# VH-VL binders against Beta-L-arabinobiosidase (hypBA2), part 20

Target 1, 158 residues: Beta-L-arabinobiosidase (hypBA2), of Bifidobacterium longum subsp. longum (e8mgh9r892to1049)
Amino acid sequence: TNVDSASKSTTNVAKDADVTGTTYAEKDTNYPAKNAVDGKTVMESFWGTKGSENKTDTLNIKFKDGKQKIDDIRLYFYQSSSSQTISGYAEPANYKLEYQKDDGTWAPIADQVRTPNYAGANYNRIQFTPVETTTIRVTFTPQAGMAVGVKEIEAYNT
Below, E stands for the ipSAE of ESMFold2; O stands for the ipSAE of ESMFold2 at other seeds; V2 stands for 0.75 times the mean of E and O plus 0.25 times the DockQ between their complexes.

## First folded at step 15 (VH-VL; framework fv_namilumab)

Design q5 (from p4 with heavy chain H101Q; at its last look DockQ between E and O 0.82; V2 from the best seeds 0.72)
Fold by ESMFold2, look of step 15:
Structure q5 (fold): chain C 158 residues (1-158), chain A 119 residues (1-119), chain B 107 residues (1-107)
Amino acid sequence: as target 1 above (158 residues)
Amino acid sequence: QVQLVQSGAEVKKPGASVKVSCKAFGYTFTGHALHWVRQAPGQGLEWVGWINPNSGNTNYAQKFQGRVTMTRDTSISTAYMELSRLRSDDTAVYYCARVWQAYDAFDIWGQGTMVTVSS
Amino acid sequence: DIQMTQSPSSVSASVGDRVTIACRASESISSYLNWYQQRPGKAPQLLIYAASRLQSGVPSRFSGSGSGTDFTLTINSLQPEDFATYYCQQSWTYPYTFGGGTKLEIK
């Protein structure tokens, strides 16, 4: 029987997506939104919100191959440390996941199971009832005095 | 059975401090954020703030910043909220609540702790 | 801060009736709106999350609708155990805020 269906490798439909953010990293550091979908989770490649004056910041991800069925999102945050030396970054206090409906309006992704439930320092897995969409967005609330760095957002149909 | 059990009622004088405890049962304490919400007698609900029991990180409503401290002891699955420089308008039932962070919905509530501040 | 306006403040109804409760946000909260029931002397309990999603174990006579700024809780075929106060809560941005409550009195 096909016992590997739950663990099977699937295509990351967010890779190389058309991405926009509500803010950019400072021009001298250049941590643009495209770094969140480049398929790399290394410390040099993240979208950063340092210098943002916004209460929240949003990353909008339009899949390159159009409408996709997804049920699994992976989020990787940058966290400043002795070995990750770009300062002022921590995982967000909270993040909100939404998808774009066919009529162009936005809805929360329903029935989310997050591992971990809170925003984890590095890796976050979010499983949910499948949606069909061209575009997802994530809205981040930073921790006090910190910026949010997103190393990668991945989306799968598992 | 998932449950949050809070400490008993407190009577305090103005200027004192109160520390309310909230013990978690039936789930992994460090796996969920814990929020505090209060309700003055006969009134609505007011959000106080939250703690991440894993990291100890907190976020307080501006109204309480400088007077509230949220802590936890992970070895006994217990969170605490301490409110200092009490005033009569701090009289309320204080609830701890577990949050489903995907929606920031309070899915499990403690039974509440009445704090009365009177001369 | 996002102000939540809830109406009516109270309603009297009979067993079997249908009741609606409105909640309006002072600015868009997308669909990040939750509903709670609070019976006298008890803690609130979650009924509806994400504007329209029914919490596990909540009777199907409860439903929620709306997005943006305007939201509704509907209770179909009222039962004696439904007399309580109902609160909406926005979960879009801190500080999270609640509506003023709607006290449902069953005749």
Scores: ipSAE 0.676, ipTM 0.863, lowest interface PAE 1.4, mean pLDDT 89
Fold by ESMFold2 at other seeds, look of step 15:
Structure q5 (fold): chain C 158 residues (1-158), chain A 119 residues (1-119), chain B 107 residues (1-107)
Amino acid sequence: as target 1 above (158 residues)
Amino acid sequence: QVQLVQSGAEVKKPGASVKVSCKAFGYTFTGHALHWVRQAPGQGLEWVGWINPNSGNTNYAQKFQGRVTMTRDTSISTAYMELSRLRSDDTAVYYCARVWQAYDAFDIWGQGTMVTVSS
Amino acid sequence: DIQMTQSPSSVSASVGDRVTIACRASESISSYLNWYQQRPGKAPQLLIYAASRLQSGVPSRFSGSGSGTDFTLTINSLQPEDFATYYCQQSWTYPYTFGGGTKLEIK
């Protein structure tokens, strides 16, 4: 069973990551960044940007176990759909996926194949040429008049 | 072949409106966002905004808000841009372009529609 | 709004030359910088995306580099068909903005 540990991962390596969001702290303490990596895709557990004055907001995800090889990200957005949901949320106008290189600088994740192509209301699957990294970040541009809610972000080596 | 085919040239007076069409061929129309970009004669490129053809959601450059409306008809794979209260400095070629959303790079362009605004 | 500045505004060069075109952003755009070629009377065409990634079907003599605020398009071994105007475009934040263009003339 001589398998290179850097080339094998069957689990969500983003679960329980060290996560920081650009807006979550003072404006919406009920929807902290940690909700995006708690392994729950249910409506009650999300990171929200409602009340943000930023043009974009960013979620930084540092993997608990250090450098990981990943090729598959799954991203779940919260959306306002009924009186049982928090109002003012929709999928973003766009999202940008980057990874941190060994020298600490950021690069776009290359060769992305997105399903769906633009930000979907809930589930988004992004497959790409594998990268090895300790940290990913996602930058969201909201739709006009809306906020962005992230129920979960997952990362895999498939 | 993947193509965007636009409506023909228009000549308008100041204060009028123009509506440019952009028909998609060879790909799933509702699967890609469409952006509009204009180019005044002898000048560079200026972003106008975009539409999600599936939802109908739009995002406009602030310069055009209140004057531009982007719509689509999914049954004929066609997007539209309407610009109202035309001024002489709106004279330009108007392009529709398909975007690769991951990088917001314009990978397919229409042939352009010349809109001339003169008295 | 992010201002994009291209230099030079024009270049006159011979077939076989190496040409570089610079693009500077007024603030960091990470690597969300795209390059387009526009031949006279034609729509622009995508050459480079994400600062350095070559679009499918684009000749390998084209390359892009840079991140943050400073970016470069390089044409190695210029061909007569490369007569065109080149534009950079940032796709980091709305409104997306373009450089003023660089007109490449073959001599």
Scores: ipSAE 0.692, ipTM 0.868, lowest interface PAE 1.4, mean pLDDT 89
ESMFold2 (binder alone), look of step 15: mean pLDDT 94; pTM 0.955

Design q6 (from p4 with heavy chain N54D; at its last look DockQ between E and O 0.91; V2 from the best seeds 0.76)
Fold by ESMFold2, look of step 15:
Structure q6 (fold): chain C 158 residues (1-158), chain A 119 residues (1-119), chain B 107 residues (1-107)
Amino acid sequence: as target 1 above (158 residues)
Amino acid sequence: QVQLVQSGAEVKKPGASVKVSCKAFGYTFTGHALHWVRQAPGQGLEWVGWINPDSGNTNYAQKFQGRVTMTRDTSISTAYMELSRLRSDDTAVYYCARVWHAYDAFDIWGQGTMVTVSS
Amino acid sequence: DIQMTQSPSSVSASVGDRVTIACRASESISSYLNWYQQRPGKAPQLLIYAASRLQSGVPSRFSGSGSGTDFTLTINSLQPEDFATYYCQQSWTYPYTFGGGTKLEIK
């Protein structure tokens, strides 16, 4: 255990990452994958899965500055809640976090502590045993009849 | 200690309904989804679905859609699974299980409830 | 739905033996595969999660490996308490599905 709160990093290493989404949405949207890493958590800047026919959709996030040590991911969902918001979005039924190993294969991120345990309506903090990687991916299972909107994903070494 | 305690064995006739309860102890009931898994005598395990005790949201395996209803009462930390229009192949032990959301692994199981459907 | 094929359906072994149980998914599940042990008349208990991660309190003689579609549970130096039925379960997509089980018996 080498966690020291006095030395925590404030640098979001996922900001402006090379990001790819797996949606095959037939419908034109203004909600591209890049919105999930632009450093904004405001309502209009999110990646959306509306129109996707996939059972799950995945964001792949390749860090701008190559291999990074991370132990803390923050994940912000968009939720449709009022007449002024875009409809059809809710937090996912679940999400799966993986990192890319040096040999190019994927592994689940180990020892996750989630706050909250469920996918929270907006803010989710995931703390874990540190990993060194160039790339993370998150796979989302939507709630029935809903799409997933990701306002931001951040990664830190705390 | 964390545990799930289920209601006692049930004997039902075809066409009836059964409601199995699952009471949580030693953890925040609304903090984890509860899944239901059944096992016919001498057979393997079959997933039925889950309930989120906080929101009341459910997800059912297609096989059980229209026959299963999952509910909860948060004031007594208890989840319920009701199966209607019972038939003989519904005879099984029914388990509730807590999920570890990071991996969707079932880390705590109830003791099981035997439901026997016979004429 | 993702079908899980588990083999063998039963195996006889002696205390001290090494036993290997296979589980195959009909499509990729990444590493989202869990293993359970079930003793007769009892509920299943989690052994392995995320294909290879040992659950807290599970002896180190248990190990898991695999990714994608092919997975293995290995029990090294079998103990008397290990004679039980073992199930794999995918947790990649709903509905979550289980292998048919492997009954491990004393030879």
Scores: ipSAE 0.704, ipTM 0.873, lowest interface PAE 1.4, mean pLDDT 89
Fold by ESMFold2 at other seeds, look of step 15:
Structure q6 (fold): chain C 158 residues (1-158), chain A 119 residues (1-119), chain B 107 residues (1-107)
Amino acid sequence: as target 1 above (158 residues)
Amino acid sequence: QVQLVQSGAEVKKPGASVKVSCKAFGYTFTGHALHWVRQAPGQGLEWVGWINPDSGNTNYAQKFQGRVTMTRDTSISTAYMELSRLRSDDTAVYYCARVWHAYDAFDIWGQGTMVTVSS
Amino acid sequence: DIQMTQSPSSVSASVGDRVTIACRASESISSYLNWYQQRPGKAPQLLIYAASRLQSGVPSRFSGSGSGTDFTLTINSLQPEDFATYYCQQSWTYPYTFGGGTKLEIK
């Protein structure tokens, strides 16, 4: 259809971001942090925290094109199944979303409306009062005995 | 009106178990985790854990691991907390609370259930 | 576990006063700190979330500030209905923990 005026509102500004994770699994070449921003939400492309001894793990996403206005984040989690998938992964018990302010400090994203309210097994949409930022971070608390896999994090100005 | 209504006061002997109920009204029961928080007489608040009413998944504070079981019945919008091998220092008001997941703030609380453990 | 230290444990003030309650975390909790008011014989009620955000229906004389480890609840122009016990709660990592409480007594 017509992409001229609407294309910016559908642009994922997190795609190909400079991304780092805090976990031991960062060194697993199959599940590196870059998988969370490669634009793929398929099973084989995720950042995984399996083997982490941390209570929480954090994914830090610095947008490729600098400061962006965003009001919409989408999170896609990996969940293990009984058949031919990587074991030990489930959606997190919770996740915390923050943005970096101009002075370099962090603040929780305000006025979040989450769909679903929990961390959903696959797709999560978070809408909020717009912020302008270069960097977001998300901190995950795993469910007991499980690791967190992030297939993708996307950010939009809708 | 969004509210959580808990079962009535309980008196138990040391070594027994207690099961407290928490019924949700005015919102989609499976849409929010329910946390349990207790308050010993004249004391502050202590987090026990939570249940996801949709999946049945739980997370317990380590202090209660092995003694607490949280369950739910989605057909009647009711969560339960069972605490076993009761001791006198388990005497407390037990609250259920709905969480606002973005901030893990407890935005709706039940009225509390007094559990007294006495010889 | 993250220990939350509230001070003072009790404060006595007059109607119209400005009251400040402190809460300190034993390690950084970013801004994931919530404040609750508990009236005698009642369940707690949420006042402040995310360190500084007012819950719907809470009077604007309440405010919160801080990040990292040091947080403050402020009540401007204290009213008679404000006598209660106040608790901070960290929501950064499990187990979630509460401060010991601050009992506000109106002179």
Scores: ipSAE 0.719, ipTM 0.875, lowest interface PAE 1.3, mean pLDDT 89
ESMFold2 (binder alone), look of step 15: mean pLDDT 94; pTM 0.954

## First folded at step 16 (VH-VL; framework fv_namilumab)

Design s1 (from q1 with heavy chain G31S; at its last look DockQ between E and O 0.94; V2 from the best seeds 0.80)
Fold by ESMFold2 at other seeds, look of step 16:
Structure s1 (fold): chain C 158 residues (1-158), chain A 119 residues (1-119), chain B 107 residues (1-107)
Amino acid sequence: as target 1 above (158 residues)
Amino acid sequence: QVQLVQSGAEVKKPGASVKVSCKAFGYTFTSYALHWVRQAPGQGLEWVGWINPNSGNTNYAQKFQGRVTMTRDTSISTAYMELSRLRSDDTAVYYCARIWHAYDAFDIWGQGTMVTVSS
Amino acid sequence: DIQMTQSPSSVSASVGDRVTIACRASESISSYLNWYQQRPGKAPQLLIYAASRLQSGVPSRFSGSGSGTDFTLTINSLQPEDFATYYCQQSWTYPYTFGGGTKLEIK
């Protein structure tokens, strides 16, 4: 059993995707939506929701190469700490993963196995029954009094 | 088997507090949030809030903010819900339920704890 | 808060009947709608998640459909054990809210 097995594909189809956040989050020029897909998981490259008045905030990620088959999403959250200079961020209370069907409607990604099950402070891996789609979206509910920072979202076909 | 086992029924006077326990079996307690849902006699279901047993973080429905406290003891895989300043309309069965994080569906429920508030 | 409206509040039906229960959300919840069965004196049990996905061990006579605001639970070929109260629940935003319930009674 290979407990640290890697993806058979190393291509992150979400890198440099056409990405938008909810209107408020898109206006934060320090932490724009594009930071969630720039291939960086370092502290200062994240999309942030600080100052948002929305109950939830959403990232919409349209793959640059059109329709892709994916079965593996990796989410990296920013968490404020004494070693990081940007305050007010924690992993979300929850996140919802959806894909866009060919008819333009949205569906929850089925058969998700999350590691960890809750929204983990940094790294989250979500494995699922493959979908073929041009676009995924993730909707985040913040913890009370906190904002959500997304360092990276990656998508793979394993 | 995966299950949640709750403490027994309570009878309380108005103004008192009650603390209901919920013990997890058959799964890693700290891997799932636990939610609390109540049901007044003959009525529907009402969400109270949740605790993440790993971090201790909580989220309460606004209706209960300031009166409810959710805690846990990870050494015995047990979550607690304490409701203070009880009044007669707090009479209900209180359920703990495990969340399925992908869909926020309650996939495992405790048997319920009846709390009766009467003078 | 998202209000969930179930209809009807009760249904009288016979074994073998097909029963349909409706649930409407006051705003879009995408497909984050779950259905529960509750027998008298028992805890609710998950039947359907994500609007249309059957929970493990749930008989195939149960099905769910819908997205956005309008959702349906259907029970084909009703069995004696199906006489219970059914609740929908949205899991889109906090507070998670339930429909008022539909009591399914024997005719």
Scores: ipSAE 0.746, ipTM 0.889, lowest interface PAE 1.1, mean pLDDT 89
Fold by ESMFold2, look of step 16:
Structure s1 (fold): chain C 158 residues (1-158), chain A 119 residues (1-119), chain B 107 residues (1-107)
Amino acid sequence: as target 1 above (158 residues)
Amino acid sequence: QVQLVQSGAEVKKPGASVKVSCKAFGYTFTSYALHWVRQAPGQGLEWVGWINPNSGNTNYAQKFQGRVTMTRDTSISTAYMELSRLRSDDTAVYYCARIWHAYDAFDIWGQGTMVTVSS
Amino acid sequence: DIQMTQSPSSVSASVGDRVTIACRASESISSYLNWYQQRPGKAPQLLIYAASRLQSGVPSRFSGSGSGTDFTLTINSLQPEDFATYYCQQSWTYPYTFGGGTKLEIK
């Protein structure tokens, strides 16, 4: 019953993962997909979807050390402001979290508890019943007229 | 205990506007988006759009762009949907529904508000 | 927009029967497919989310399956309260869209 003690892991298994984005999301060479897993949440280190023609864009994150049992994902979004020189970015309208099953198919991560519930600016924490997987993916729906910037995706093992 | 309570039925003429309210009880109003879904008599369900009560951000189905406005008053935990330039095919029951953000499933629904548009 | 096609549009069945309802998406929605039950004059109620997960309080005689484009709701051992209209809904991309409904009637 003590799920909180398992979720206290400090090991981010997504750091330096093999990461790919959708083709249109990768057109912005200044903000490549690798920035979402470099372990940095700084303003200029993000994956950006500006210029994408897709209704949604996806990051696919394959853990460097193979199959992991994870129960905690953290998402950090970039948002534009008057103090920031990179325009056109806001948190997504929503995001979908999935894991890859052993047969190669994808399933939504079950039993998610999100903080905040909606896609929040900057920091989002998603806790869930542990899953074993080599790969997660996150699919983002942008707000109208905006692009999605992902500063970091973290995944913590149990 | 968690519930959404909507305003009463409305009868309108073509060209008028209607504003439907949706009051939340038993949960933190600003923590969940509210969606609006309508159902014409004897027909299926049609998504209208949503409002995030915390930010005030909205997203409308393209079919309703320019005619629908969603607002909220956080001090009374109430969301509103206003539909303008009504026509006979806007006759429907209008539901508000709370979204479960992990799956975008509608886990709590209001009782519905019948809007009748007739001459 | 993603079109959702339900079949059959209606089905007549008896208490105790097993009923299967199909829902097809015009493009892949992964497993972001929800099922609702609507009794006459009432708001819809969530039955199944994420294609196969039962909402809290929903009897185990309801089950969902499928992924991608093809989904199924199964109701085992029908009860009198199960005679209602059933809708699928995709939650993959905006606008979220519903199937046309399946009306389950007493034979």
Scores: ipSAE 0.772, ipTM 0.890, lowest interface PAE 1.0, mean pLDDT 89
ESMFold2 (binder alone), look of step 16: mean pLDDT 93; pTM 0.948

Design s2 (from q1 with heavy chain A33T; at its last look DockQ between E and O 0.92; V2 from the best seeds 0.80)
Fold by ESMFold2 at other seeds, look of step 16:
Structure s2 (fold): chain C 158 residues (1-158), chain A 119 residues (1-119), chain B 107 residues (1-107)
Amino acid sequence: as target 1 above (158 residues)
Amino acid sequence: QVQLVQSGAEVKKPGASVKVSCKAFGYTFTGYTLHWVRQAPGQGLEWVGWINPNSGNTNYAQKFQGRVTMTRDTSISTAYMELSRLRSDDTAVYYCARIWHAYDAFDIWGQGTMVTVSS
Amino acid sequence: DIQMTQSPSSVSASVGDRVTIACRASESISSYLNWYQQRPGKAPQLLIYAASRLQSGVPSRFSGSGSGTDFTLTINSLQPEDFATYYCQQSWTYPYTFGGGTKLEIK
């Protein structure tokens, strides 16, 4: 029996968040920003940056239940693997994690421990000194010639 | 001790190529991207690009695209930067540096390799 | 490309003085601004990351501040070993770019 309890929260506070993205793919009804917070890590449910001419693209995630304490972010990237999958996607060259402070300004999330250190092909776990915030944002730099697909971003208080 | 150790100084003529090595100690070589930064004599710092030693993926500043090649040998924890068709304005100290991925800060630097290009 | 403008280009000060160095980005870089010290004949060393966070092992007399486009490095109670050139670097977008440097000379 799986129990959602306060003793080590398993609640993903980013699920069903209000999300916006900065790229053309945000307007594509097949790969909209909401796919990054729908609770699915499956291959075809992602927010994609294909066709973006931006050097970087940003996903803003406003938690639906307001201010949350978080210390653990999980980030899942889409990768093109065969001619039968959607082409032109790979993990980003890098990603930047920020939270919104109470005064509306942004700060980098402090004391990040990343597993793996660089952006990993699928699953990335980022643990950090807890922050209390309503909103996080992630800024992605693509690898040359590739687009970034975000299957899911999750946030927890562990 | 975390350390990056580079190959020795090079003197080249215009039109030649140079290959600088950078050996990593005290950390998992494949766990971090390795960047190259150069400094012309008496001048500031200029980013050249990076290699991911795990994947072999590279990213080069547009200024160097077509003349720079970054490679690595994971069995000896060593990265390489080769710059071809050298010009006198390529004279610089070339540094390798490890990046701290959370902040993209260069937290470990090699000692530098002086490359002199003169006719 | 993001241009980084650093000022002053040089400063002369006495031991014990407070020194402030400015760095301006041509567009917002959030807080992704790092500071380095380079002593003569040596490689640069990281001092400050994320605009204001002190790298491990760096003396607490160093501090950084700013966000967006305007940043400062402050050295409180200058010591003789602080004779060096200081560089800012943006880490927001490629190519990562550096300020022109500030040479700190001890009077």
Scores: ipSAE 0.761, ipTM 0.884, lowest interface PAE 1.1, mean pLDDT 89
Fold by ESMFold2, look of step 16:
Structure s2 (fold): chain C 158 residues (1-158), chain A 119 residues (1-119), chain B 107 residues (1-107)
Amino acid sequence: as target 1 above (158 residues)
Amino acid sequence: QVQLVQSGAEVKKPGASVKVSCKAFGYTFTGYTLHWVRQAPGQGLEWVGWINPNSGNTNYAQKFQGRVTMTRDTSISTAYMELSRLRSDDTAVYYCARIWHAYDAFDIWGQGTMVTVSS
Amino acid sequence: DIQMTQSPSSVSASVGDRVTIACRASESISSYLNWYQQRPGKAPQLLIYAASRLQSGVPSRFSGSGSGTDFTLTINSLQPEDFATYYCQQSWTYPYTFGGGTKLEIK
């Protein structure tokens, strides 16, 4: 029985994806890249860039079930808020969303509508013209003196 | 409709400071970062930095760090750029510009403010 | 900082001509390259974003191409209003940097 378009997918196709970060960020065993796709948005489960020597850091997300149609990405950033949280994290100054085309090259995701427009302190929703891809990547520029923590990235076909 | 309107031309002596204003119309001021770009006479464009009007957070090009201060007043949808310890090579048109965050493209520009630094 | 090298620095052309302007980044910027037109005495205006996407309201005679380090702006069938200075700008990393400009003059 087929479902209508309103129920096509509530499945987060990024959950448990094959994730790699830029070399330095991948070496943080306490905050590894897989934390960004584990389905948890709690403070202690995030991918962290603290100690990175890079001007930007990138998270590559290869969907576990191969090529997917997506039109909706949700990004959850970690921020340090008290002495009881891990220090030195804030939302990035900006982030760039790209998808991998069938020929293996990368393109910016077109027609993005971001809520909020700038990188929001916690939750960010990005809606766009659907793409079919096996892999997305997100490149983060940190705020001066801060690191970037990604609690979760989700991808949907809504 | 959507526009950025800047304060008028300024003439300053070396060592002084200048404060340029940029007022937003036709869009939610706190929804976008505002950037500053300058252009010396007959020269190209140089990025100075940005302010997030919602949070007050700033990011400055290293060249201007320690001499530039960006602020805003959200009650009047106005951003400010102050440049201190002016030199003659700070003579330029200073633009404010709104960024399109998906691509970091400057999609709306103010008309520019000429700042002349001379003895 | 990412250096942006723009060529030529100036070009003379006639109405109806095709003009090509090159922009090279000192390191990869993916497709985060924007093009602006600046008419004399005016602020710059966005023409092309993400290397190849036309801004709303920009005539289709403008096109952009490239990725990585090498980018091109093409103006087909030049019109009188196209005589201006053109700048590329990388938006990959801070500081965002601009090419030196290409002044397009009437022949």
Scores: ipSAE 0.763, ipTM 0.882, lowest interface PAE 1.1, mean pLDDT 89
ESMFold2 (binder alone), look of step 16: mean pLDDT 94; pTM 0.949

